VH-VL binders against e9q3c1r45to238. Designs and how they scored, part 7

Target 1, 194 residues: e9q3c1r45to238
Amino acid sequence: EPDELRRRESDTLLSWILTRDSWGNQWQAAWVTALNYEAEKRGGPLRLSFQKDPRPQSLQLTVEKVSSVVKSTQEKVVICHVVGETLQFLVSAGPASATGSECQLYDVHLSPFHLKVEFHMEEKREDIQIRWSFTHVPETAIKIQPQAPGEKQALGVNMLSEALEDLFKHLVNAASPSVFLSTKPTQVKEAQSL

## First folded at step 5 (VH-VL)

Design E25 (framework fv_dupilumab)
Fold by ESMFold2-Fast, scan of step 5:
Structure E25 (fold): chain C 194 residues (1-194), chain A 123 residues (1-123), chain B 112 residues (1-112)
Amino acid sequence: as target 1 above (194 residues)
Amino acid sequence: EVQLVESGGGLEQPGGSLRLSCAGSGFTFSSYAMTWVRQAPGKGLEWVSSISGSGGSTYYADSVKGRFTISRDNSKNTLYLQMNSLRAEDTAVYYCAKGGYDFYSGPSYFDYWGQGTTVTVSS
Amino acid sequence: DIVMTQSPLSLPVTPGEPASISCRSSQSLLHSNGYNYLDWYLQKSGQSPQLLIYLGSNRASGVPDRFSGSGSGTDFTLKISRVEAEDVGFYYCMQALQTPYTFGQGTKLEIK
């Protein structure tokens, strides 16, 4: 079948990216790094610091659609729709002049979310550079839960939600996080035996 | 400059075996699918086999399936074709060819070709 | 298997004149991703094949502007706007949509 070979190509490419150890270990860190960079760069009345989800195995992403385009003999672009029920992360938030006592930890849930993502793959030495960007603002609701529920908050939840929305809009237009994936086979150390 | 150099061809009897090699240089070998194409004397081109850059996907022409095995050693920048149970119909010049950027799948075209190595199968 | 049929099989051309080679497939080579998986190769006497056009209409690196590929689905054409002496050889189309990859019979371009 004509469709089988080329559909398998798209599935194999995406599977290869998502199953690499370097991808699994780096994609969340790259995201958190980009968020922290943009938050610090923008400044303003709020100090924000992001942390990756400490339970990555609970984070489920579904890729619904894939299309690919060959830009050159050394570069390929894959466009996909990434859909999930929840994306979780931690954010520390407080006034820009805050010391530790004025900052609060918030558990942030993006739910549901739908991203249209372009992955650019480019050969560089023995590595493949994967760069990705977003083509539209995520379709998501932001749920914020402070670590001290029931107490009067130093920050308004609406103010934090607006800051996060502005940050995400800025990332969609400006940020292009990347990781390098090795094309070399994984080497294993010799197992010790008694 | 991209270069592909084939070796390992020769004369064999029907039922014999040969192993072809193709040494690549001037490009990141592991990032590209590789292909074997043959040409019988005075005839046109016939695709034989392809392998993805990772080595995870292999493809074969029906005439060689079960007899030939394509493989690669990315640490040595070398492509191989193990040919078993040779037949007179396998007599041809064998070219190795570099695919486009197809680390994960079969190639969509062959942009560079080696000089070829001759395989002759006769009694 | 997809069968590739070329026409003509022999093409004598006067230098400076245009040349056109047809390639027809037994089924569509247009994938849902929008690409026609049809490539053109040139093999000069005593030499290895070389890529001219890939994915229907894209000219390979180093290939002169006088070469162009067109067509979609089952009917494809390779055109040379002004044939030069160095263009002599066998031209092959190939489909890469599905395995087995298959070549046309080849067209011999000769100078008259």
Scores: ipSAE 0.005, ipTM 0.561, lowest interface PAE 10.8, mean pLDDT 79

Design E26 (framework fv_dupilumab)
Fold by ESMFold2-Fast, scan of step 5:
Structure E26 (fold): chain C 194 residues (1-194), chain A 123 residues (1-123), chain B 112 residues (1-112)
Amino acid sequence: as target 1 above (194 residues)
Amino acid sequence: EVQLVESGGGLEQPGGSLRLSCAGSGFTFSSYAMTWVRQAPGKGLEWVSSISGSGGSTYYADSVKGRFTISRDNSKNTLYLQMNSLRAEDTAVYYCAKGGFEFWSGPSYFDYWGQGTTVTVSS
Amino acid sequence: DIVMTQSPLSLPVTPGEPASISCRSSQSLLHSNGYNYLDWYLQKSGQSPQLLIYLGSNRASGVPDRFSGSGSGTDFTLKISRVEAEDVGFYYCMQALQTPYTFGQGTKLEIK
């Protein structure tokens, strides 16, 4: 029974996030920021830059288990594990000495993906902090594809794909994205979404 | 600092087999693609085969495809070339060469070369 | 396969004079990433090949400033500003854009 109550609360929080108009953009921005931070921190002979991806993405997440709920007079933290179908990133990659024109664009997909998600709430704040980290499982497949299909035959494209996969595995495991979501009501013009 | 030492060459009859080895030192072996290049007596250089740092990707010249197998043991810092169904045309000095870019799956250039090992295929 | 053609195949030079070797490819070696996948190697008598220039114009570690590589697409040049006795040997260009990697026939540089 206590676990059922925790599950219900986690489902409610996740549903609230997924139904917000701003979530998709904030989700993508948080991932891009965290991955670029880890890429710069790591350094090395290969330069990686994660880009804003304008293509639509599916953002369906399901709670696998709730690991804890901690409540005090001023704070409440809900921690759960979620699974999603596919994460997609757009990455510019090339040698560290390269200029923008010397870099190649790649699509990177992870399917399925597992996350540990933390919801941090404070009674005196009008926002909720959401933090998450990637959980590697054997089922997760990583697929890397160059953006220019006609270039696939060139060794440069094939070489970079293998190196990018190895580095991407490190970066996604190290990344710690977070976002603050306001609990205040917001007014949005449906005809002109920004 | 970087050293590559080839071994395993020798005399073999047509249709026979030989296994070449290349021992690497002075660099992180698993991070670099490795290559075999050969040179027949009095002739120019001919690329034979390349392997990525992880061993996941291999590339072969058409003249050796199906007969030669490139492999590596990163725990031993050693590159191999298994040569089967040898022909007189395989007679050459075989050089081991290191790829220049760290973490590239295939080499873009060869920055260090071994001394070479001689393979003679004769009846 | 990409065919690499060098000229001249024999290059007698007087010490202190400049030397130039041409390398042409049957198709463009310029990749969309901006690199020309052409390298230059020197093989001195009785020695292993050694890298001189990689990816069109980059000098390898320890290679003297008198060596330079230029060109793009299908036409490449290796220049030696002042030839020295130690520069004698066979010079090879190689394309690494696609498999099979292919070398030119080689140019023998000799002192006159």
Scores: ipSAE 0.000, ipTM 0.486, lowest interface PAE 16.1, mean pLDDT 82

Design E27 (framework fv_dupilumab)
Fold by ESMFold2-Fast, scan of step 5:
Structure E27 (fold): chain C 194 residues (1-194), chain A 123 residues (1-123), chain B 112 residues (1-112)
Amino acid sequence: as target 1 above (194 residues)
Amino acid sequence: EVQLVESGGGLEQPGGSLRLSCAGSGFTFSSYAMTWVRQAPGKGLEWVSSISGSGGSTYYADSVKGRFTISRDNSKNTLYLQMNSLRAEDTAVYYCAKGGLDFWSGPSYFDYWGQGTTVTVSS
Amino acid sequence: DIVMTQSPLSLPVTPGEPASISCRSSQSLLHSNGYNYLDWYLQKSGQSPQLLIYLGSNRASGVPDRFSGSGSGTDFTLKISRVEAEDVGFYYCMQALQTPYTFGQGTKLEIK
């Protein structure tokens, strides 16, 4: 059920969150934490480690569908289905026994992507819990490639890259990143001398 | 345990077609790359074709490219090899093989092999 | 294409003695991820091939300790410390670094 008022309310909330100075860092950290958690659960002879991408990322998101659940008089849950244009990750892949210098760094791009975003709010709480997960990841939307491909990488193990792509799709679909976002600015206290 | 059972082999004339099947059981079929390897009478092993776990990527030996098509139906745990425009040199035992034990390794080795199915191409 | 060359092609061995098979690739099989994409297979008479060693030096499940793989880059060796009668068959190396995957010519191990 499309509800224009709820869509506008959701758009306002999402816009407020996306324009906060701390959001980009918290969003990236939440992704890295969730993806590394899922990668460690899998195990195997290949070690994957997700890293924060220092490059600017598009945060352009569009709300497609909104629903709202009131769990109590003091607790509200807003669920939004959101489409984004591009999402980027860095992942280091190497033997499970390897140290960092033995690993190869890969760029992972998803374009487009769909998220289910849940906002959990409480009347007297100074934070909002935001949790999200993928709802639709088209098979052709995932692109994985070495960050610094050499001639051997370009002509190398194509099916390993495809196995990494299948694995990344699994990890991404399993991941459920979340953050607690403060609704109040941190106050700076000046030192006082008497 | 893991089992791979090939079928569909037989006698065919040059220019004919055959479709091989390989039924997998005892493992999560969609998580592993699958491969066809053949062996001509009295000769060594020759890699024919491989397909990724999702079926999104396929690879072929030059000798069969454009004539053979590898495919899979993950809902039926079955791998296929459609062989068109058969030639006498396609005469061989065709083995189905599973990519390594863990999908993290990719299709870098073949840990389980089927019994093979014989294809004979003669007039 | 990567060309795989095995030597010897025929290997008569007295039971209980060691045996060694060499495999050379026309280009390095060492990937930037640290793995050597070379595997060894055994095919006994009338049977399907079976995996012995994968990714250079890892023994497959159920393979006896007497089998070992070594080497890196372009030169690889399969060693059997004490040959048993049951080890008779054709041994193949295979590279899986890039398509087309290519096998060596095969080495026939036979009891002297």
Scores: ipSAE 0.005, ipTM 0.520, lowest interface PAE 10.7, mean pLDDT 79

Design E28 (framework fv_dupilumab)
Fold by ESMFold2-Fast, scan of step 5:
Structure E28 (fold): chain C 194 residues (1-194), chain A 123 residues (1-123), chain B 112 residues (1-112)
Amino acid sequence: as target 1 above (194 residues)
Amino acid sequence: EVQLVESGGGLEQPGGSLRLSCAGSGFTFSSYAMTWVRQAPGKGLEWVSSISGSGGSTYYADSVKGRFTISRDNSKNTLYLQMNSLRAEDTAVYYCAKGGYTFWTGPSYFDYWGQGTTVTVSS
Amino acid sequence: DIVMTQSPLSLPVTPGEPASISCRSSQSLLHSNGYNYLDWYLQKSGQSPQLLIYLGSNRASGVPDRFSGSGSGTDFTLKISRVEAEDVGFYYCMQALQTPYTFGQGTKLEIK
C-alpha cells in the first residue's frame, strides 16, 4: 500500500518491506542478479549461472540490531542485521568454455545466514535503495545437491563438488544485492504487484 | 604462462626432515588440485600426495602416510610437502604438478609440472 | 590398488616409422560418467614429465597430431604415426580413477 509506505519512518521501514507480498520475488531476483555478477567477475574454469528456484521457499527472516546514520538532510542510511533460516538457489554449472546442454543443474542452499541490510533513501530521487551483504558466511552452512545424482563418484568428481561449494561460498560472501523502491504512490503500488 | 617452481630439496640423514615448496604462477592457484610425484634414481614415476584446491581434502600414498604432510597457502600461491622420518627409499626427484580440470571429470590429469627438486637421504 | 602394466618396456624405432605402446589396468578405468581415467606422459632425458594425452584420447595442448590415444576399460594404446628424433624418452601411462594414482613402469622409446 502507498499510504502505508509513506507513513513509516525510515527506521521502521525494514519490517514493513520484509513482510510485503512482493518482497520474496524482489529479494530472490536481486540475489540472482548479484550472484551472476560476481560469478562472471571472478572467472576461472567453472561457469556458474544462478536461477530462481521454482519451488516455494519459506521467507522466515528475523531482524536484529538496528542503527541509523543521517548522511545529509536528503539522505539517510538505516543498518540492520537480518537472520534467515534458508537461502536457496538453482545453479547451472559447467565448463567456462561451454553453456546450455553441457551444464548440470544443482540445488544449492545456505542455512542459517546473517545479513547486513542497508536502506538508502534520497529525497531528490524519491527512491529507497535497499542493499544487503553477508557479514560472515558460516563454514558448515553450504549444501550442494545435483539435480540428477550419480551412484558412484571418482576422486576427481568428489574434488569438483568441494570446489563448487568453495566457489559458492566466495560468491555469496562477495555479493551485494539491491532493490529500489519508489516513495511515489503509483510506483509503490506497481512495486507491490511485481 | 603457467609456471611451477620448486625448492627445498637437499641431503638429509635417515630420520631427518625436509620441507619442499612449489610456487605457482600464471593460473588461479586456489581453483586447482595440486600433486607431488617422485622419481627415484633410474626408476619410474610414483604418486606421493594430492591436495584439493581449497586444501580441505588430502590424499597420500601408503608409503608416506603418517610421515609426509601436504598443505597449501593459497594467499601465497604455494604448495608444500613436509617430509618427516625420512628413509633411504625416499631418495628421489620430487615434482610438483598442477591438476588439469574438466567439469565432468574434475581434476583427472596433470597438465603442468615443475622442474623437480632432488631429495637425497643417506648416512 | 590398481596395477598398470606397459608393454613393451623398450621400443627401438627407425625414424619415420610408427610406434605403439600398450597399457593395461588391473580393473576398468571407465567411470559411469563415460570417461576413461587414463593419461599418457612423456619424460625426455633430464626433463620433467609432460602431458601427452588425457582421459584416454584427448591430445594435450601443443602436442603434435602424430600422437593419439585409444582404448577403453582395461586396454589402452598410445600410437605415434611417424616417430621423430624429438620423441625419444620414457612414456608412462597413469590411472586417475582412484587413489593411489598409479603409473605404468614406463616404456623407453629410442632411435635405432
Scores: ipSAE 0.000, ipTM 0.544, lowest interface PAE 13.5, mean pLDDT 79

Design E29 (framework fv_dupilumab)
Fold by ESMFold2-Fast, scan of step 5:
Structure E29 (fold): chain C 194 residues (1-194), chain A 123 residues (1-123), chain B 112 residues (1-112)
Amino acid sequence: as target 1 above (194 residues)
Amino acid sequence: EVQLVESGGGLEQPGGSLRLSCAGSGFTFSSYAMTWVRQAPGKGLEWVSSISGSGGSTYYADSVKGRFTISRDNSKNTLYLQMNSLRAEDTAVYYCAKGGYDFWRGPSYFDYWGQGTTVTVSS
Amino acid sequence: DIVMTQSPLSLPVTPGEPASISCRSSQSLLHSNGYNYLDWYLQKSGQSPQLLIYLGSNRASGVPDRFSGSGSGTDFTLKISRVEAEDVGFYYCMQALQTPYTFGQGTKLEIK
């Protein structure tokens, strides 16, 4: 009964964020920001730069496990574990000295993926802070391929894929994306910029 | 060599359901994204839904979201479109189409198309 | 979301002469990877659509070299250098940059 109530609350919060028109953009932007931060912080001979993938992506998340923590009478933190089927990124990679056209563009995929999601709510704020991180990233779930429209290019030998996979694994495990979502009703339709 | 054969079309009343199938041959089915595109009588083409090669990612036009479900059975080389809560506006020829190499994401183009199957929703 | 607008909607052409069809998108289709996510399809009377050009300018397998695609960002052109009788039909552009994927209204190419 209590567990079911906690699950219903977590499902409601996830449903709410997933139905927001801005969510897809904010989800991608938060990931790109966090991954690029970790890449620059780490440094090294290989430079990675993550970018938004304009191609459509599945944003479906389902709750696996829930817990709830009250830090004070004015703060509430809801923690849940969610699973998604596929998470995709575009990354340009090359030597740290390379720029622009000297870098190669790669598709990186995580399938499946598991996240720990934290919803931080404060009585005085009219927004919710959402923070997430990976709970585990199995080697078999990571796939990296050069971005190419034709099969012959995609099948080319990729000497960077092992280094990219290793670095991506470390970056994704370190990344902690977050976003603040307003709980205020929208005042204008999507066609009009806020 | 690449062939796509649709089936399952027919006449249905508003509120009814139909399940379309598309059998693929001549290519490694699981390696390619698949798509449904429809065309109402005398009208242009309208994208309906796409599915990645793995089946892990699905995409829908807003007009069918919540009513239609795209799926695939890679062991049978078959693509499906389950159409529920049919409306008169769903009347169209439905084509299945093969995408480029897109195992985990949506296709960027449709290189081969089936013959189409007709769906008529009328009361 | 992205609206695709074709012009002209009807294109009568004399066999052997060139033909051009314009396609305009409401948002840029140029991705940071350098590709324009714009494709061209031909549907002949009573037949299924067939791919002509993908990702802006790449000719599909089996498509004659008299067909070419050009343009970038929001403005794209399909050109047929010498129209043949077999080219009659409806031509559609489509954007695949984001969902929903959207087609232009179609251009009917017909012989004068």
Scores: ipSAE 0.000, ipTM 0.431, lowest interface PAE 23.4, mean pLDDT 80

Design E3 (framework fv_dupilumab)
Fold by ESMFold2-Fast, scan of step 5:
Structure E3 (fold): chain C 194 residues (1-194), chain A 123 residues (1-123), chain B 112 residues (1-112)
Amino acid sequence: as target 1 above (194 residues)
Amino acid sequence: EVQLVESGGGLEQPGGSLRLSCAGSGFTFSSYAMTWVRQAPGKGLEWVSSISGSGGSTYYADSVKGRFTISRDNSKNTLYLQMNSLRAEDTAVYYCAKDRYDFWSGPSYFDYWGQGTTVTVSS
Amino acid sequence: DIVMTQSPLSLPVTPGEPASISCRSSQSLLHSNGYNYLDWYLQKSGQSPQLLIYLGSNRASGVPDRFSGSGSGTDFTLKISRVEAEDVGFYYCMQALQTPYTFGQGTKLEIK
């Protein structure tokens, strides 16, 4: 009975956080931050810069299978499945040359989007700090499309696909994105984890 | 039935490093959180660090944060504590302890403890 | 950090007599889920600690019924109804409401 009570309370809090108006935007920003961190950490022959797509997105995240929680007055840790139809972002890709302006812009879709995630929520002063990490590799298909038709796109797309596959395989136990949820009901701030 | 066996303790000088291991048997190792608790000579118990069953979340006492790293290899049923920048006050018997729960689904309390391994930091 | 304070720190007892150990926390250990996140451990000389009582009042597997835990919020008591020779050792309370988990100083139970 006590374990059931804990699960109900955690489900309610996490659902509340994820259904806030600002959370969807911060979710995409957190993903972009994590991808940029891993890309910079690994280096390689390609220069990759991830950015949020400013166009309206078909983003609907749901929380499923909340299975476990540890609670204290100032800390909560929750494991859950986060599911969505698609996660879309932009990536600028080109040679790792210092001044080169030979980067191409690509649309990237992760679809379906399904992660098993650990959320660590800790109250610090007036903010709630949420740290999260992946407990396994995302179960998703990667779709890449150049934004503008052009020449030599097949080679660039192939190299980008390999780089993205490598990055996603290393997101498990990699950078732990953080956001700060302020005491203001609809605001969330990004934390630096670079 | 349930057994926890620590190893890796020894004598080290200040600023040195040691790596402790704790081998678990008799239970599904990956399903339970694991903890390190230490006891300085003639003193009481002090919690050092805990790690979730999956290894995805770790917690540390402020006195060891930044110097110690807890980790686990569930394929080997083994818990580790990497201790860097050792100080005289780290001298203690280090106990490995099993949480009753996976750290995620219930309250923490330590239902089984290993025999302990002694760490001495002396110049 | 939550500070745990035990009393007495030394407890000499005649065999067959009752014994009581108190544990106080600097803040309430009663969570909204109804549980008191307070555990008791026994460490016999030269041995590892062992769990006696968890979540305030629940006896661990294999622990004799002469051991009982009580209390709520900030004040907790471990009672032994009839002390036996094998009960000698150090008794520790621990709070697990929040990290860092903290132990009391320990109470040494000795036979008179």
Scores: ipSAE 0.000, ipTM 0.434, lowest interface PAE 21.8, mean pLDDT 75

Design E30 (framework fv_dupilumab)
Fold by ESMFold2-Fast, scan of step 5:
Structure E30 (fold): chain C 194 residues (1-194), chain A 123 residues (1-123), chain B 112 residues (1-112)
Amino acid sequence: as target 1 above (194 residues)
Amino acid sequence: EVQLVESGGGLEQPGGSLRLSCAGSGFTFSSYAMTWVRQAPGKGLEWVSSISGSGGSTYYADSVKGRFTISRDNSKNTLYLQMNSLRAEDTAVYYCAKGGYDFWSGPYGFDYWGQGTTVTVSS
Amino acid sequence: DIVMTQSPLSLPVTPGEPASISCRSSQSLLHSNGYNYLDWYLQKSGQSPQLLIYLGSNRASGVPDRFSGSGSGTDFTLKISRVEAEDVGFYYCMQALQTPYTFGQGTKLEIK
């Protein structure tokens, strides 16, 4: 069956990217870049800055289903839906007018998460473009907490966390991270900007 | 240099069990589908089972479905075939084979094969 | 299941002469992506099979130019332009379009 062949393609491509030495860093960098782009584009009364999480993340992704494979004489696009266990972000948040002293650092977790992943390959190009976006973000999967909570800050922090949850949902739904990876076995490339 | 080395074959009576192993080297093991193909004495080739690179998808020939289980340990670069409820017709040389892959066409058959390990099911 | 049928089953050839093996499938092996999922393998006596041709017409690494594959859909041909002594063995076609993957019966190429 055709779906079986498409699933084999998706599994092989996903396995290939997950085994690359710098994948974790490129994955995080792509997310940070895309989310910061959407945050700046939106504007408004809150300032958000996404940062690299210095702690390593265990990236376990599995193919849930394959949507399509499109081919021409010059390009091939493989689209699949993947599921991950946990996705973490480090976010600095505060009023747009603040100069840093009023900003607080927050941990944001999504568990589980679902992505649509596109692998775009071009003839005579020695890399592939990988782009992804959320297909859905379940309400109960999101957890936002301050990095250093304090008793006297509890009420203000709770009000900001509620506002941040709504804004974060908007930003993740709008973000479309992407990277270019070399098809050569030992070479990796820097993530491409939007 | 790609190498695949099978082990675990032997003589077993009907209803018995055997576990085959295939150790891969010289390639990124987790990036390729792996397959077991068998050949009965004096007969042709028969596909038995395949597993995707991640281990997320498994496929079986009808003749072995429910009796054999394919699995892999990517941290050890090893493919396995657990063979239960063995029958005389399972007697064959079992080959481990690496799936071929091309970015334009996707997966295709088998580009490298092991030396084979012999399984004999007889009283 | 897709049934693969090879012809002839026995092929005696004089060295230096051409040889041709046919492989037919019970249904089309042409995928919507434009590729035919038909591979050819050679098994020499006492050895493991080795890949000759993949996806209908692509020669595997290290395979001499005298080997070529052709065909589309349900009718495929493996040709050897000038048979050498080292080409003796059993030739198998296989479809990899869908599971179960199925092989032809095999063709024994031998020197007369």
Scores: ipSAE 0.000, ipTM 0.470, lowest interface PAE 18.8, mean pLDDT 80

Design E31 (framework fv_dupilumab)
Fold by ESMFold2-Fast, scan of step 5:
Structure E31 (fold): chain C 194 residues (1-194), chain A 122 residues (1-122), chain B 112 residues (1-112)
Amino acid sequence: as target 1 above (194 residues)
Amino acid sequence: EVQLVESGGGLEQPGGSLRLSCAGSGFTFSSYAMTWVRQAPGKGLEWVSSISGSGGSTYYADSVKGRFTISRDNSKNTLYLQMNSLRAEDTAVYYCAKGGYDFWSGPYFDYWGQGTTVTVSS
Amino acid sequence: DIVMTQSPLSLPVTPGEPASISCRSSQSLLHSNGYNYLDWYLQKSGQSPQLLIYLGSNRASGVPDRFSGSGSGTDFTLKISRVEAEDVGFYYCMQALQTPYTFGQGTKLEIK
């Protein structure tokens, strides 16, 4: 029964996020920002630049496990373990040299993916911090494919794809995306002109 | 500095087996494809086998397919070549070579070990 | 399998003079990405092979600028603008477009 109460609370939080108009964009932006940060931090001979995939994506999340931690009378953390069906990115890969001239686009898929999602709430704040990280990244869940494959697939291209997969696995495990979302019940419209 | 050191070569009878090792140092071993290339006495170079950085993909010359197995242990920075069902034609110096890491370059071989000699005779 | 053919097989050169080695493939080595998957290696007597040129025309680290690679598709040339005594050895081209990787027969460069 206590577990049912935790489940209901986490379901409410997830439903709140997933029904927001901006969530899909914020979700992908947070991933892209975190992955690019880790890529720049690591450096190396191959430069990766992550981009939002403009194509429609599945954002279906299933809750596996829930826990709730009350840190104080003013602060609460709700932790959810979720499974997603597919996470997609476009990755531009090219030489790390300052004079690198040509890049190639790769489609990157994570299917399925498992996340630990933390909701950080403070009584005095009107926003919630949402932070997440991978709990399990199976080798078979990561697939990288050239966006424009050639008629003849060179061995070097295939081996480069595997090197990209190894690097992406490292970056994904290191990434810790987060967002702050307003809990204000009434949306205030702003007048703007250009 | 990059170093590759081969070992495990020796004399073996036809039908026997040997396992070659190549210890790498001075580079991030798991980030590079690794290759075995052999050279029979007084002959040219012959590619034997290649393995991706993760070990997920392996490739073999037709002459060794089904008899040789390439593998790697990235925790030990070591490349292996398990050679079974040895034939007299497998007699050669076996070189370990490191793949270059460059966009679109594929497995060109930028560093080579000293080689280890395998002799197959009765 | 892609067959690699080198010529000449023996190349005697006077020090300071230029040298050229030809490598021909039975199939185009030009990929749709614009690169030619052809590499050149040098093996000096009693030593391991060393990389000279990769992807048709790129010099490997530490290789003198007197070495250059050219060509596209099925016809490739390695040129040494001014041969020096240290350049003696066997030169091999190799295709890396597809497995099995294949080497040319080798060209022995000798000082006259």
Scores: ipSAE 0.000, ipTM 0.496, lowest interface PAE 13.8, mean pLDDT 79

